# Miniprotein binders against a7ua95r516to809: the designs that were tried, part 55

Target 1, 294 residues: a7ua95r516to809
Amino acid sequence: ASLSLLSISDLVPDLQFIFFWMSNAIEILYFIQQKSPAYMQTIELMDDKAGSKESLLSATISANEEAMTILEEVIMYTFQQCVYYITKTLYVVLPGLLDCNPFGTEPSSEQCRRAAGVCVCAVCVMPEAVRRVVSVFQTTSDLLQQYQVHSEIQSQMFAYLFFFTNVSLFNQLIDKGPARGWFQRSRVLQIQASVKILLDWAKGAGHNHLAQKFFAKFCSTVTILASPPQQLSQMSWKALCAEHPSLKPVQLHRILTQYQLMAELGPLPIWQPSSEDEAYIYRTVDLLESFENH

## First folded at step 17 (miniprotein)

Design ah5
Fold by ESMFold2, fold request of step 18:
Structure ah5 (fold): chain B 294 residues (1-294), chain A 83 residues (1-83)
Amino acid sequence: as target 1 above (294 residues)
Amino acid sequence: DPKEKVEELLREAERLLEEARKALEEGDFERAILEALQAIIQISRAMLEAEKHGTDPEVREKLLEILQKAAEILLRAEEELKK
């Protein structure tokens, strides 16, 4: 919301330029790959009336190879630039998801009260923080469609954007969550509702499979934290690992430790890691995710 | 020096584009293909070089225009050659 905040709308001219180049580079590369055997054969079979056939053939072989090489570089560059511009915006707007209230704590919105574990006001309001993230995804989707970017490239783009979102949200929750009170049950339920809005957007946009795959770690974390204590305390470590394979032992251990503290279930550990996993639950180097690997 | 390199690449791409256009008009479709490919190579290098240092909107528009025209000549020349 501040004047200094990076907005996706400010980046649209740059993204339009980049997507135009990406789309055209892909089309030209494909054209050369598909058509060059035929036009090379035509040149090879030419009458050599001007004495230039061998020079033309040699130059065209070189030009095909050089064009394909440089166009591949353009495609890589343009993809990386799109990701760079978009993730810079995501980095700024994603933290707001962890602090917002989708249940309508806006001035005119009625605060919902739950009765006996039933949410009587299940309509989620799209707070500004969620709207900013959806706007980034929607603007990206609109531009990819406008420039007719190949569907496999569109899938790769959203796979990375969902991966980036997952890593960013997970790392912030794990790292800052204790100090920010993000492990409190009411907050976790608000986070769960906010991410549901993102998942609904992804489903409506045709990216449900990608979102399910690349949000898995953050969604597993929120699912565990949102579980009722009577339900979660009856699950073994083995059962939790099987239900949530995206979580490393150190990550699961940290989540359960925070859950036990938040739910006031006493100091005695409820979940005991298997002998195999016990060696890994204190490997803090494995706690946070890398944006480059995974 | 970076702006000078971009200007050199743009001048060469423009020259190749004009040569490709002339070849297409004369019915020399084989040379039109070659020169369109060469224009695409040079304009692609110009784009990659220009974007390293930030690119004026006017230069970006010129980069787009040359790429599109070179691609159109390439496609047209190949289609004519198939006849």
Scores: ipSAE 0.795, ipTM 0.957, lowest interface PAE 0.4, mean pLDDT 85
Fold by OpenDDE base, look of step 17:
Structure ah5 (fold): chain B 294 residues (1-294), chain A 83 residues (1-83)
Amino acid sequence: as target 1 above (294 residues)
Amino acid sequence: DPKEKVEELLREAERLLEEARKALEEGDFERAILEALQAIIQISRAMLEAEKHGTDPEVREKLLEILQKAAEILLRAEEELKK
């Protein structure tokens, strides 16, 4: 109940605090690492006023080591908290992406209409469900940039968020798709279009490589399901494995089985797993993706 | 009490920050660096402790303020040592 009300906008103040600490902690840590040898040498070169130098040096070494340690802890903590909050908001909005009809004339969000001009930005023309997902990523990007968070940390953040999004969408599609009609061709095409909008955003935001990498499983699944029966029925198991290497044999088998049922194709010998893969198609434990593997 | 611990850490960080500022003003840049580092340690501990138990906006503001001031002293002191 309470999670459904949580918007990314509600978390902005908390995220601002966390991003501020993360950015500053990284900067200070880097500063200490780069400058500590020089200022320690300066202390070593000071005139020894009655043992004060040795005491100061020892204290500075100790403080330097402790500062680096605690700053690393802060960086880890703040990163984890950012991921935690952002993934909670994603968890709430991601299901809407699978139910979205991007081809419908859904009116642009009231918020963009209230700005004195018809914002024709790519985000404003997005379906509401897609816009909500993009808004989480955009807000994250804007905050990371606002606080000048190191580019490597930004990349790690987006990598995890895309990973999480892929796992969530993939698992929902595999688990609930048949029951919710998401395997129907018309619905698949809607999902494909919605994901394309998200990927186009990621490309525009400079995260194309990460998006392609981490959405591979979900995209492969959608691509297979969106394929015309005439085309897909001509593809062997081996060919499909080669074209969709992100899918485990059990996952591909499940997708093809559900496709077969939906398209009323009957058993297709060409989709029969190889003798090598036959043992793996029954590994149901590998069917759904884990959030823990990242 | 977690709140008392945070308050103690904040007080110590503020004390260290003031010592760092004095050292900087006196031209004791090596001491300013030491005291600023110590302030950063205490304020970082305060942040981590405060966030584990839910943080008051006023406490967050104070944490940020002290961190920024300590970092500024650290940077200024290091710049002066290079001259």
Scores: ipSAE 0.825, ipTM 0.957, lowest interface PAE 0.5, mean pLDDT 91
Fold by ESMFold2, look of step 17:
Structure ah5 (fold): chain B 294 residues (1-294), chain A 83 residues (1-83)
Amino acid sequence: as target 1 above (294 residues)
Amino acid sequence: DPKEKVEELLREAERLLEEARKALEEGDFERAILEALQAIIQISRAMLEAEKHGTDPEVREKLLEILQKAAEILLRAEEELKK
């Protein structure tokens, strides 16, 4: 219940503090790593007028090591806190992508739907559900840029956020889709359009490669479900596995079972799993993805 | 007692920051580097401890201020030492 009230705008002050510390800890750690050989050598070459040089050198060695250790702890802690707060917000807003109708707010929405799912932005309005998800990603991007966080850390952050998004959407579709009607073809086409808007944001933000990598399982699922029955029925199990390598046999089998039901293609199995895969199509332990598998 | 621990760490970091500032002004750049590093250590520990239990905005502001000043002294002392 508490999650239903959480928004990214409520977390910005906390995220600003955390990003400030993360960015500064990274820069100070780099400074120490880059400069300590030189200033340690300078200290070692000092005139030892009072016999205190050895004590100063020893203390500075210890301080360097302690500073590097604690700054690494700060970086790890702040990254984990960013991920924790941002993903809690994502968890609340992501289910809305599966329920939204990206075409339903426009007077000419029938023509948008008929334009083969490709719409001019001036004709379609971004649904609130998509806007909420994009807002989380955009706020994260803005904060990372504001605090000039190193590009490798920015990539790691978005890699995890896209991974989390994929797991959340895939698990909900597979687990709740039958009860929620999400396997109906018209619904799948709406889901596909909504995800396209999100993928377009990722491309414009410079994260296309990460989005393509980490959304593969969910996108493959939607692609299969959106396929015309005449086309999909003519594809073998082997061909589908080759086209969609991100899907495990149990996952592909479940998707095809739901497809056959919704397309009213009868009870007889259309797709024949390979001998190797046949042992795995009922392994329900492999059906849903773990949020900890990256 | 987490609030007393944070206050102790803050007081220690502030003392080290002031000593680092004095060392920099006196031209003791080697001492300024050491004391700035020690301030960074203590203020980092203060931040990690304070955040375990939810941190007052006033404490967060102090944490930011001390870190920035200690880092500035470290950078300037190293720059002067190279001369």
Scores: ipSAE 0.781, ipTM 0.953, lowest interface PAE 0.5, mean pLDDT 85
Fold by ESMFold2, fold request of step 18:
Structure ah5 (fold): chain B 294 residues (1-294), chain A 83 residues (1-83)
Amino acid sequence: as target 1 above (294 residues)
Amino acid sequence: DPKEKVEELLREAERLLEEARKALEEGDFERAILEALQAIIQISRAMLEAEKHGTDPEVREKLLEILQKAAEILLRAEEELKK
């Protein structure tokens, strides 16, 4: 964007350096773990004609331990740096998902229309706000594959990115939604459609199970808000808790309160919290999610 | 001085890398393994220290080069030792 100071493309050189180190540190650490028993045994059985075997063995034991320790630190540091850079970009672009209209399917550019032939490609028809988020995920995926980062680490990266996305969207909806009119039904349906585009990207990228796990709180929130009043008003508090276990009592209570205002419903007896939950619906410290919980 | 610390770590990593290379050429595969591991340790320390203070692209290239070469020597020495 012309007014944005930070985009994912500006960070690619730093990410390339970080992913190179992460990938190589993982491979070297694995190599030492797999091979050191054998080469240590070979050194231990070595003919001591030069009189230096014990010093070499002792130094190599120390070097193995020290190398594994520092490489673990490198892996942790590089993972944290990737998270730092990528989530800073996500933090800037995620709010736009709550304000965009995905039902407008006008192609975003002439070049994309021509490249797709007679059909419009999905990336080119999505709202710019959704495209920016997808671009962050796609660039991350491309770099992880380019540098051959171990698949388990790639999964951990996307688990955290989806967790971050869920927390950011949930907190903004709860915190700013009343003032921004985001609880109006037409707005909720637009938000639901935008999130579906992200979930479809995650499925296509092979991260479906992570997205289902880590988007649960935000998706539950949107599902409740999108429900027709005649359907939702027939569900008790206990039924809603069972259907949406990712929501804390204070969060469900707040969502239902905003729903009542949007649908012009008075207090509903069946939405009264259970006696067990009554003490928890006022715990405002639990209303917003922490970025440290995952 | 943080930049002086990075340069010291780089010089030590380069010294260890050259010693590892010579050990590999001489067929001293046990010492080549040790010295490659020590180079990997020092270059990893150099990277962590350099990135703490912001790293010039030229230093980043050198960090990458030394790591790759030390890892290559480690792998080759271990492969030769098995023979």
Scores: ipSAE 0.789, ipTM 0.958, lowest interface PAE 0.4, mean pLDDT 85
Fold by OpenDDE base, fold request of step 18:
Structure ah5 (fold): chain B 294 residues (1-294), chain A 83 residues (1-83)
Amino acid sequence: as target 1 above (294 residues)
Amino acid sequence: DPKEKVEELLREAERLLEEARKALEEGDFERAILEALQAIIQISRAMLEAEKHGTDPEVREKLLEILQKAAEILLRAEEELKK
């Protein structure tokens, strides 16, 4: 009940605090690492006034080491908290991405409706369900930029968020898709269009490579399901494995089996797993993706 | 009490910050660096402890302020040592 009300906007104040600490902790850590040799040398060159130099040097070394350690803890903590808050919000909005109809006329965002005109911005033309997902990513991007968070940390953040999104969407599609009719061609095409909007956003935000990498499994699944029966029925198991290397044999087998049922296709010998893969198609533990593998 | 611990860490960070500021004003840049580092340690501990037990906007504001001031002293002291 309480999770359904949480928007990314509600978390912005907390995220601002966390991103401030993250950015500053990284900068201070980097400063200590880069400057410590120089100021320690300065201490070493000081006149020895009654052992004060040695004590100051020892204290400074100890303080540097302790500062670096605690700042690393701060960076790790703040990163984890950011991920926690953002993924919590994503968890709420991601199911809507599978259920949305991107070809429908949904009204523009409330934020853009306040402008005296029809906003034709990329966000306003998005379906509401897609826009909610994009808004989480956009808010994250904006905050990371606002606080000038180091580019590597930004990349790691988006890598994890895309990973999480892919795992969540993939698992939902595989687990619930058949029962919810998401394997029907019309619904698959809607999902494909929605994902394309998200990928286009990621491309525009400079995260194209990460998005392509981490969405590969979900995109492969959607691509297979979006394929016409006439086309897909001509593809061998080996060809499908080669074209969709992100899918495990058990996953591909599950997708094809469900596709066969949905399309009312008889048994297709061409989709029979290889002798090498035959043992793996029964590993149901590998069917769903784990969130722990990142 | 977690709150008492945070308050103690904040007080110590403020004390160290003031010592760092004095050292900077006196031209003891090496000591200013040491005291600023120590302030950063304490304020970082304060942040981690505070966030484990909930969010207080006033505490958060102090955490931000002290961190910024300590970092500024650290930067200034290092810049002066290069001259």
Scores: ipSAE 0.834, ipTM 0.960, lowest interface PAE 0.5, mean pLDDT 90

Design ah5
Fold by OpenDDE base, fold request of step 18:
Structure ah5 (fold): chain B 294 residues (1-294), chain A 83 residues (1-83)
Amino acid sequence: as target 1 above (294 residues)
Amino acid sequence: DPKEKVEELLREAERLLEEARKALEEGDFERAILEALQAIIQISRAMLEAEKHGTDPEVREKLLEILQKAAEILLRAEEELKK
């Protein structure tokens, strides 16, 4: 199936199956870990009817160990599959967030309009491109809650999804941004507004800390690009490095170079990298973020 | 055949589940726990094997049902052992 047609709604049945297994496997694993000592002691205290006790105890120990091992494998598998499906959907919708004009009168999605009139909920007021991204995260959140997945696993899931989203958006912005005009101030302000909506959603969903942490690089990039030339031209390389510690020297240098070109600024000695950073600004391998570092 | 392997694992899980149910009904809670754990092992293997080869809704439904029933037996047996 063409990735372009894949909606999060199409994945819901698969995700439901996966989340069911994930939740139950975690619960059963936790149950075994907590209860195994008690029921093994019960077996140990049983009357030894012709060596049956030792056999039962040995079999139960073996079954516990094997069950824990296979349940851990199930948890890992289901986690990986969730990430796989959700990231595929994100991959399709994330470019739309960069192209989105949140200030434009985009026609609100037909579905909310048909049933109950003009829905003025925060999601219905969102630009369609932002709403699609938020819908992926919201559907994920709703399913995780529906199946009562352990909060730690939920946090790990959102951490990875935010990481993936940040890497994807950052890499697209750095690589394609200049050619697509995403470095233009008007476009940057649109991107900034769209990202703010996503961050506000994450805050409302209880993931504010994770969102702030994992979106730091993309947010820093957008913040720099959204800065007025008069303000940014007064900031030294060292000050920008300190203000945006999530950016590698090569990344900051690339952003500033593209900003300079877009804003038609002459050479700015104040943005010259330090002697310490000068070797790093040429490390093009470090320019784009890797998906493997999480 | 991967399909045959999944079917074999499902049959074994169902057998173990039935043994667990019988043990629970007989008040042999320790055996019920053992058999339920063994059912969970087999059904988990069945799930992992089935998902490697695609999605069959009927197989998925069976996987969910057996897992749930095995977990319920495990919980009930443990609750009875605490009494």
Scores: ipSAE 0.833, ipTM 0.960, lowest interface PAE 0.5, mean pLDDT 90

